# Ledger of designs, part 12: VHH binders against F-box protein At3g56470

Target 1, 367 residues: F-box protein At3g56470, of Arabidopsis thaliana (Mouse-ear cress) (q9lxz3)
Amino acid sequence: MVTRRRSKKKKKTKRKKQSSKEKEKYQTFINLPCDLLQLVISRLPLKDNIRASAVCKTWHEACVSLRVIHTSPWLIYFSKTDDSYELYDPSMQKNCNLHFPELSGFRVCYSKDGWLLMYNPNSYQLLFFNPFTRDCVPMPTLWMAYDQRMAFSCAPTSTSCLLFTVTSVTWNYITIKTYFANAKEWKTSVFKNRLQRNFNTFEQIVFSNGVFYCLTNTGCLALFDPSLNYWNVLPGRPPKRPGSNGCFMTEHQGEIFLIYMYRHMNPTVLKLDLTSFEWAERKTLGGLTIYASALSSESRAEQQKQSGIWNCLCLSVFHGFKRTCIYYKVDEESEVCFKWKKQNPYENIWIMPPLNLIDLPLFDHRI

## First folded at step 25 (VHH)

Design f3 (from f1 with S55R)
Fold by ESMFold2, fold request of step 26:
Structure f3 (fold): chain B 367 residues (1-367), chain A 124 residues (1-124)
Amino acid sequence: as target 1 above (367 residues)
Amino acid sequence: QVQLVETGGGLVQPGGSLRLSCTASGFTFSSYDMNWVRQAPGKGLEWLSDIRGYRSYTYYADSVKGRFTISRDNAKNTLYLQMNSLQPDDTAVYFCARTDLSGSYFQAPTFDSWGQGTQVTVSS
């Protein structure tokens, strides 16, 4: 325990009057063996981890490494009744409520790399939002139908950031729009419609290995390669399809996963065979942890051990008659409920906090 | 404009069979997923079965799996529920419901159109 919490007045007084005793305390911790240093730092709140990283180069490296390795996704929920949102860290059971009236009327379209793509259906405004830093990056306006999906390739701070959406599907053609960072306007491309004759909507979109994979409500998987301006429909279909209740799709290291959910069934996990484009059911995750949310097409897969959140599906679902989030262990066919109950659990979105979180969440922070 | 009309309810003895029909009009029937839902006396709504417009995939609640069969005839705009091995606990008003196409991605299904329901009573 390097840093202790203190009152506002106590901290101010201690900073002015601190002497060699405070410096001696920091020197004592500098020479800890790596295993002991990791244990001490792993118990610190994020705010204290950041401050501890300024002690010396060895501590800096250890603190940053632990943030990278042991940081888990948080849940975000946007209030229906006011201009606030709530962030919740299930691994530490810590939450905060934040007020941000500039997002009034916006909804989430997609989540990736710690950013949310937000859309206001009344003003047609589109922007990226980072709920930890509160940074907003406005994007050119675009009209979107209610059932239209939009996705992006990476954080908007990258010059490689690309937005993608399908704006119309007709009997003969598909129209897509893309937007590259720093472009002046959306680019429109038209392709022959190779989908089956039934009307299709795109339920899930993930970006992997430079291309967008788009899953339709009919089980077709399409591919859009923006670098080649190329679109095609892949031949594979899931071995069983869910009803109209939808699904989750996510990517991990080039692997594509599909998670079915239906009212009375345990979740089914499928992995796409990248050579045949057939889907195969998985009875184990092999140490991966998948975080799935309903309001975006992205889920995050990761491997963790030592925490209570590893080798499982982290889902926002109905569990019996309770609306909650669960950890579902695929290989044990068992679940554990979160302590975080919301009016509609499917409106909870997983988001990765920034590795260097400077402005720690406050319980009731006002901007 | 959208209309769903259930028929085929009635009184049956325990262990008996009954076939419900739901005729649809005012929309492209083959494009929609269709459902059967029931409400027992003094209870809330219970979803029973779903048949998808695409490839007619079917799903069933555990309470009726193996006893009930959902089917559709897209040429006649008609949804069916074949009910076998009926028990007194199956007594309810049975509704035909159309799944909301603008509905939830991964949430419980919502329904934008309902029939008026048909009474099924199972008693000696």
Scores: ipSAE 0.000, ipTM 0.191, lowest interface PAE 11.7, mean pLDDT 73
Fold by OpenDDE, fold request of step 26:
Structure f3 (fold): chain B 367 residues (1-367), chain A 124 residues (1-124)
Amino acid sequence: as target 1 above (367 residues)
Amino acid sequence: QVQLVETGGGLVQPGGSLRLSCTASGFTFSSYDMNWVRQAPGKGLEWLSDIRGYRSYTYYADSVKGRFTISRDNAKNTLYLQMNSLQPDDTAVYFCARTDLSGSYFQAPTFDSWGQGTQVTVSS
């Protein structure tokens, strides 16, 4: 009679040990170093961030901390005449006037991660400029056409920062120049021109997952992979031709969006399928706020704000005869306009402020 | 052929009200943004207001904001401008103008079609 009781105890102990080992394996993910956890969470889309916040208290705190850190983009106006700059926080309706005589004769070419790419057409000088810190990173000189577009991959403080531009498009060839952080010179790559014969200009350039995507005014999308030194024209086309200065392209966590509209139309949001390279219309932003201007685009997964500026398109545009920004709620099909003087697609761009604005001399009213 | 015909202009006393109409023909009215523009004697053209083809979003110049109201009836192909609290400085020829669809949001809007205008005179 005694022998049957021993077998039931062994099965319970094996299940408890397996459950403890499975719990230990799950515990190993919970015990990620804080830095690594933050790095992982920083790359999660909002939906996944929310999910991650439910895992444990540590993850919750990390997720929430990263949600709060997303400051809303500001607008920066740069005067061509008096070297004055104006920063505007639409959320707080605050203005800051800045003066940068060191940027005399420069124009903005691109903005990302709180940095401006500045070009002087008279001296052919190119530099990165941070308007918040006044940091400047010079680059080798480059001749650029007025309508030539440039983009960079990330802040120049990163050693991985890569600058990209198309310098020439001929019947047979396209010439690309890239500049790596700390490089002595521009790298030149030449590829066969595979663009359509009716190619006019590149309108938008974005960087995503190691690749530059270049949109033409005719709707052709090309990609350049710097790591592979590879150029290709993708087959997909947006349903409508974006037209000259009629679209914004942005990247968010590996996803690429195209926004275009006519005055009589609601903004259309397209998302690129990176498998098929086809554009699909989106009727929702899924909690994403997109700040788009001619020379910059920023995207943020934002929680509900008191300002109501969340889950919407924020576009720097002409509205009527006034320079303004338009907030468009894609989900609600509603529009709000806010006025800001001197908005120009080429003189007014979205820029990300630093996280610690309080420490910036810009707000020291004591000077 | 695109046609825009303004009506409703006239003489009004200061503080008075007037309603302008613009009848559109020769195009799909609902697909276009429509504008009111005026030209005062000896002055240039002044944009006053526009209404979008979609959702009837309206925009106004600061000079007329709170006093003028733009509206449209797409079924009647008609644009309206309700003008209240009229002042002598509002004396002008008022034009209905269609926004050029080829225009860009990165540029100031252009107009591809105009009416002949209607005279509004505000005088005591």
Scores: ipSAE 0.014, ipTM 0.277, lowest interface PAE 8.3, mean pLDDT 81
Fold by OpenDDE, fold request of step 26:
Structure f3 (fold): chain B 367 residues (1-367), chain A 124 residues (1-124)
Amino acid sequence: as target 1 above (367 residues)
Amino acid sequence: QVQLVETGGGLVQPGGSLRLSCTASGFTFSSYDMNWVRQAPGKGLEWLSDIRGYRSYTYYADSVKGRFTISRDNAKNTLYLQMNSLQPDDTAVYFCARTDLSGSYFQAPTFDSWGQGTQVTVSS
């Protein structure tokens, strides 16, 4: 009867030795130098980043630190001819094809805080669209000219969201329309036209500290204060007339920047003095990264990134005869060449991704 | 004393037309820009159209563009608003207003004189 007990002990020892060797193999990955770990993690898709964060505390910290990198704006490519959208993450150099049949016939007009302003020229419908959640917020219809610019102040989920556009510029009057989120109607305001009569197209609109700033193709800056129902044309002009296809205006923490470039010229950055309303050239971005397209812009104070996309301009431009995006380091006066999809600057827009990318339906979490 | 008197309002069916008149007195009519403004029930004042004294340039709000026509007869001191293709949403009190020449250019147009208004009701 004594013989049966010996066989059970040998199986336990083999399982313990195999488990220890498997543990030793896993221990070799835990001791990766921090730089290598970050490099590896930086190359992981978000899904794998999340998985990697479960490996150990060191990996978790590294993964979380790199997830913060995803706060950089993404680029949406859209076609005028089809309902195809492409989401591009420049930091990861990854593309995702999007299909929004609900946006058939709509064009992209503006982007802010992760939302798109969409317009249907056939039905005159306007809506806010979140490409990440597919949420739609409709608003009253409005006829818009093809080149009419619009902007909104913040996400439409906020009751403070205000949509702004100039609907008419005549010899004597400027007509402004505003729409508050959840309002029933557009508010119309009419002001005396103080713009130079021959150059009254608005190219860029930004919102800052309760005020809409509107830049004309001639470099005139106007402001609209909705709270005061006040319109004014500012006296200051950029030193050079910005071109229509190479001029971007952005706002960051109350500061307004103007970026302009010509075919063979490096981008110039101007900052608006809000006291004198004069433009001053900036030779440094001070750690800012500015993402700009013809339709909208985003600015971020970013930390140094391994990708080199830090403290630079990311511009969708006509560069010579090419339709492309460029990275330009202002401090170094150098262009960083990346391969971008060739597209018209008016057929792409920067968008801020949500902070919680995990909830993005775009990432088929179906393992 | 400046006086503006609107006439021509009434009940009209959708798709119908009305012509409003405003008779001005007490000032040099041809020297002032004149306006039509309306106020719908429960809504604020809405500027519709103006006509300049000089060269009689006309301007329209988008809401009425292509449907309404402003005109003036300086000899008769009379402002007109031809309203076509009227819709229920056009139901309002319509006012003739003189532009304030001293008004701020950075604000919405101000008016220094108003008529009593004429009621326009568009209903089936």
Scores: ipSAE 0.000, ipTM 0.219, lowest interface PAE 14.4, mean pLDDT 82

Design f3 (from f1 with S55R)
Fold by OpenDDE, look of step 25:
Structure f3 (fold): chain B 367 residues (1-367), chain A 124 residues (1-124)
Amino acid sequence: as target 1 above (367 residues)
Amino acid sequence: QVQLVETGGGLVQPGGSLRLSCTASGFTFSSYDMNWVRQAPGKGLEWLSDIRGYRSYTYYADSVKGRFTISRDNAKNTLYLQMNSLQPDDTAVYFCARTDLSGSYFQAPTFDSWGQGTQVTVSS
């Protein structure tokens, strides 16, 4: 009866050795130098990039890093009539209709890094919303005027995320409110009003290198440094008064640009000199593509002509009596109307899609 | 009641000049930004020029810049458009329009009052 037990042990040892050799073969591809891995991944179509990202952490990181380089901003449309949203990818000319009943009564205040800052004027609730993942990050309540501008520094998933708004401008004082991701309440700071006293509203706010830059409708630029709790009005003004028909401020790698249109005028691009705080007109974007809307701005320096959009302004604007999105080539002084629905430009916001587009339930690849 | 009445339209040859007038009544003229807008046959409305109440700053569409001049006489409650170097493409009904002061940042500039318009025809 003793003899039958010996045969079962030999089969277990052979399966363990085969599994170790297969593991060793997979380990050899994991140890590719990062540069080579990136080179290989850079040649993969997005679908394969996504597949490659599932291989290991190193591959994932490499895949994601390369996806960031090639993602163009999308347009998001907010319906005024229902809780419906429409996402549009200009590069693929694809649209997706979304419904967010959880955002009923909310309006968009700002967009950055793929997130929407949403405000409910009836409940005074603020939240961050990711339209791609449907993630929601609630914020402390804040009473705001309808036309009050807000901005945030980075995605709310970062502990360094900072919210900024000006809640009051009086003859003598400006009241600023800030909220840090780990704070229990809004911080209030009061400064002496050094703005010109007539007709000052904040139109654009951008964050750059730890500082919020605030542009008024009169062309005054103010800065707020949260780390220093410092507020100042800069002396420089744009050569022309920015108009509400299409005034956009954007940041790219520490540089600040102002784009503005007045009715049927061609867009003007200005760059801020951070030393002199003077605006200089730019006749070229230097390879930069700027996606600008009333409540968001994105910039991309692309090395390759992706999707035919290169070295241009992509603007959601009121052009005369037309409500449209336009592509404007600064170097050629040419305008192309974007084939987007006849919608209010202020209802269209540029938004960065997530790096993992495949995981977006939005594109039922079944159609 | 707010009233705007355009005059001065007519037939002119290419290269010719015309001066339009808009007489305003029923409001404090000097407190409002005023505009000239035109509509060509089969085309939409085109903004041409505005003059601000404050400091009388003037703005022009690129299509008319250098050729058209907007001005105002607040004492006469009258808006003017001097049109020089007229071209056939300038053929349109020209309207005087008052800027709506109730406009918000979230809206394109709107006009709350319009004249009936005056026909300008540029033809050889």
Scores: ipSAE 0.152, ipTM 0.528, lowest interface PAE 1.8, mean pLDDT 82
Fold by ESMFold2, look of step 25:
Structure f3 (fold): chain B 367 residues (1-367), chain A 124 residues (1-124)
Amino acid sequence: as target 1 above (367 residues)
Amino acid sequence: QVQLVETGGGLVQPGGSLRLSCTASGFTFSSYDMNWVRQAPGKGLEWLSDIRGYRSYTYYADSVKGRFTISRDNAKNTLYLQMNSLQPDDTAVYFCARTDLSGSYFQAPTFDSWGQGTQVTVSS
């Protein structure tokens, strides 16, 4: 066919001319000694690192290795007015605008392992969404109260994935709903209420070492062990009442942290003693970087000094009526505030990008 | 009794400068984030800037960034707003406001105390 042959020849000729120009641009960098190549690559934003990894095997290996060390969580901001979403990398202060029309009307509930748990309050639909692959895993419907939290244990692609929420707290009872992968319906379990009589809402949930830890606005910490179908209230209380939307609980390598973000005090990090269940203030993060926002986060990543974001709290917060990203060094009692956001999103959450984005539809590695 | 008293308003020409002061009493001033808010004639409230109690970090609305400077003197319990390059659309009543101490940085601020306001008019 003449059209296909002419089109094929035109493509081959254009690729050869573009390939020749591309070869000349990269030849000076391809021949760099390994130490210099790693230095150059370490200065690139993530998008440019992905583009550089397509040059040759040596560059690919260097770029991928540095991405593991230098990749940090991103924020996702959800627009109120359309289906647009913004991914923001605070370490490089760069953004990427995306459209997720499949999320129209949905709100974020939780993130973990690169997945979001999304809820539509009008239809009561739940789904898992991976914003990097656009994979979607629908769940059975469930009504959720406005202030109700839900968490999951791992990526929904795992047969071990378990969803967990506390659906009601009465004088006598606590009602828990769980959903295990491939189940037909939600499992309901009822336990005796062991909470003190103060009004209680569960504000923070983390999964760690096979169990869910749940913290109330009054400082009661509860544990749910899904393998034993066991629920109980643990004895310790943080030294100050957490309140509603004033703290964030997170997990790293089996350790549980609580971060206070109240305006009347410096950002404060507490660590749970898993033997006594008492909370103790930490005056250093010991090289750990913690990423937190109002609703939940999926994970934490430690970084090398390259980005300037290491050994700190990295937070998406309100200052005045503007949402910003701040970095707080606990051991220095210092704060750096970077105003970034031009629009007023209704929600945001931390999510870890995958290590190699080159094969994903969200990124174009052409120059 | 919490009191906030603004002074320093007045009439200025376009391109001019003005410095507002807000004297605080009845509370521990250094513990609170403080704000400037304005209301133009027939308009709603517009938040302009805040300054934190701790370390005096500052934040600005885009409409005033680069032209206005918020500051505080905790020894004198006084909040300031230096306004430069004033334009006619800066004409408003300017209020100082105290951020509710019980809130968190995860939530939009609420204000629990306000001053009476001071008029700023930018006109030829």
Scores: ipSAE 0.088, ipTM 0.507, lowest interface PAE 5.3, mean pLDDT 74
Fold by ESMFold2, fold request of step 26:
Structure f3 (fold): chain B 367 residues (1-367), chain A 124 residues (1-124)
Amino acid sequence: as target 1 above (367 residues)
Amino acid sequence: QVQLVETGGGLVQPGGSLRLSCTASGFTFSSYDMNWVRQAPGKGLEWLSDIRGYRSYTYYADSVKGRFTISRDNAKNTLYLQMNSLQPDDTAVYFCARTDLSGSYFQAPTFDSWGQGTQVTVSS
């Protein structure tokens, strides 16, 4: 939406005018030592952090930096009985119920960078949706099989955004479709099928360092490099076959992780060795927190310990017929459940809110 | 070989309490998540609560939260349901069920073993 982006530009311009006042000769607190400024800001709840960011350029930069470190993903739920969705912030225990009837009949295909890729199987419509800004970016139509997965490389606001899917796997060939931002149509590429096992479906796809990694239900890992138009099946297999919906794959800063979530075992984290393409179990996340649900994962670096959510898996799981959220500390083999009580919790998805929450038309900073 | 036997049902007055027991045999009880499920007359099955084998974490349906308490004694291979503040709507057959380990926590559970059930009747 063009109007919302111009509003963000106006806020930036206002802060530049405040920066010009830094040459003023009168005493001011803008020269507070950096360590004291960080201490003060680190203790603010998000609402007060946003307000503090309007003081001057130095405070703005400090607030935004700490905000990124301390901001956590939210849960989103799309109602199946009306045209609403709910956003829930577990860290502040706040929710927001929103109505967006234009998405009737759509389902989520993939989530990354605060965007959802949405597909309507009746109309073959494909679009990006940001549930915080309510921006929609339509894509060219594409027919997708029921079990077909689609992924994207980055936010659709970037000129480098690339969509990727595998449309067909036969005995002799594999067919890939890609869509590069602002192209007029989908590009089709056909490669020799090098999968060694029959009846492979791709269950998990991640984008990392310019390439798509694709994991099959049988444990085969394939790579598509769009810059080279290159497809290959990599050696190495995880210790247990992924199957359907028993695992997820995620990426953080070039590192690729696979998490097993089978009921017969504790949640187990594997890391891909990018030189040997073997999977190795990790006994710790090394300060990384991974937020995972059936269709998506988000990750972030270590948070302050006082938040209570650091160095763990944050999972949207079923216990009985009630979906809830837990966090699981791999190094302690322990879990803690946080309450998420109010609605029938089917299809919970983690999604990262934008950094400028209070400037959004959907949210009131007076809370 | 897997067996689940419920006891402790009966007739109670509204506002009363009951404690149900489920004795398990034929499997490693402490390794499994255990559940209570009920079926009111003419209604479908309603999941009430589960308790994890690992660390005995508990979860409840909203309909019974705060009134019912699930617990387990792994030394006695016994699952319990303490039911307080019972109302006529709680009248049902109550089943003990074992969660199937073949699924994942991303999917709704399935139950691979059930007890015969115990009748609870709350008379107005």
Scores: ipSAE 0.057, ipTM 0.500, lowest interface PAE 5.5, mean pLDDT 75

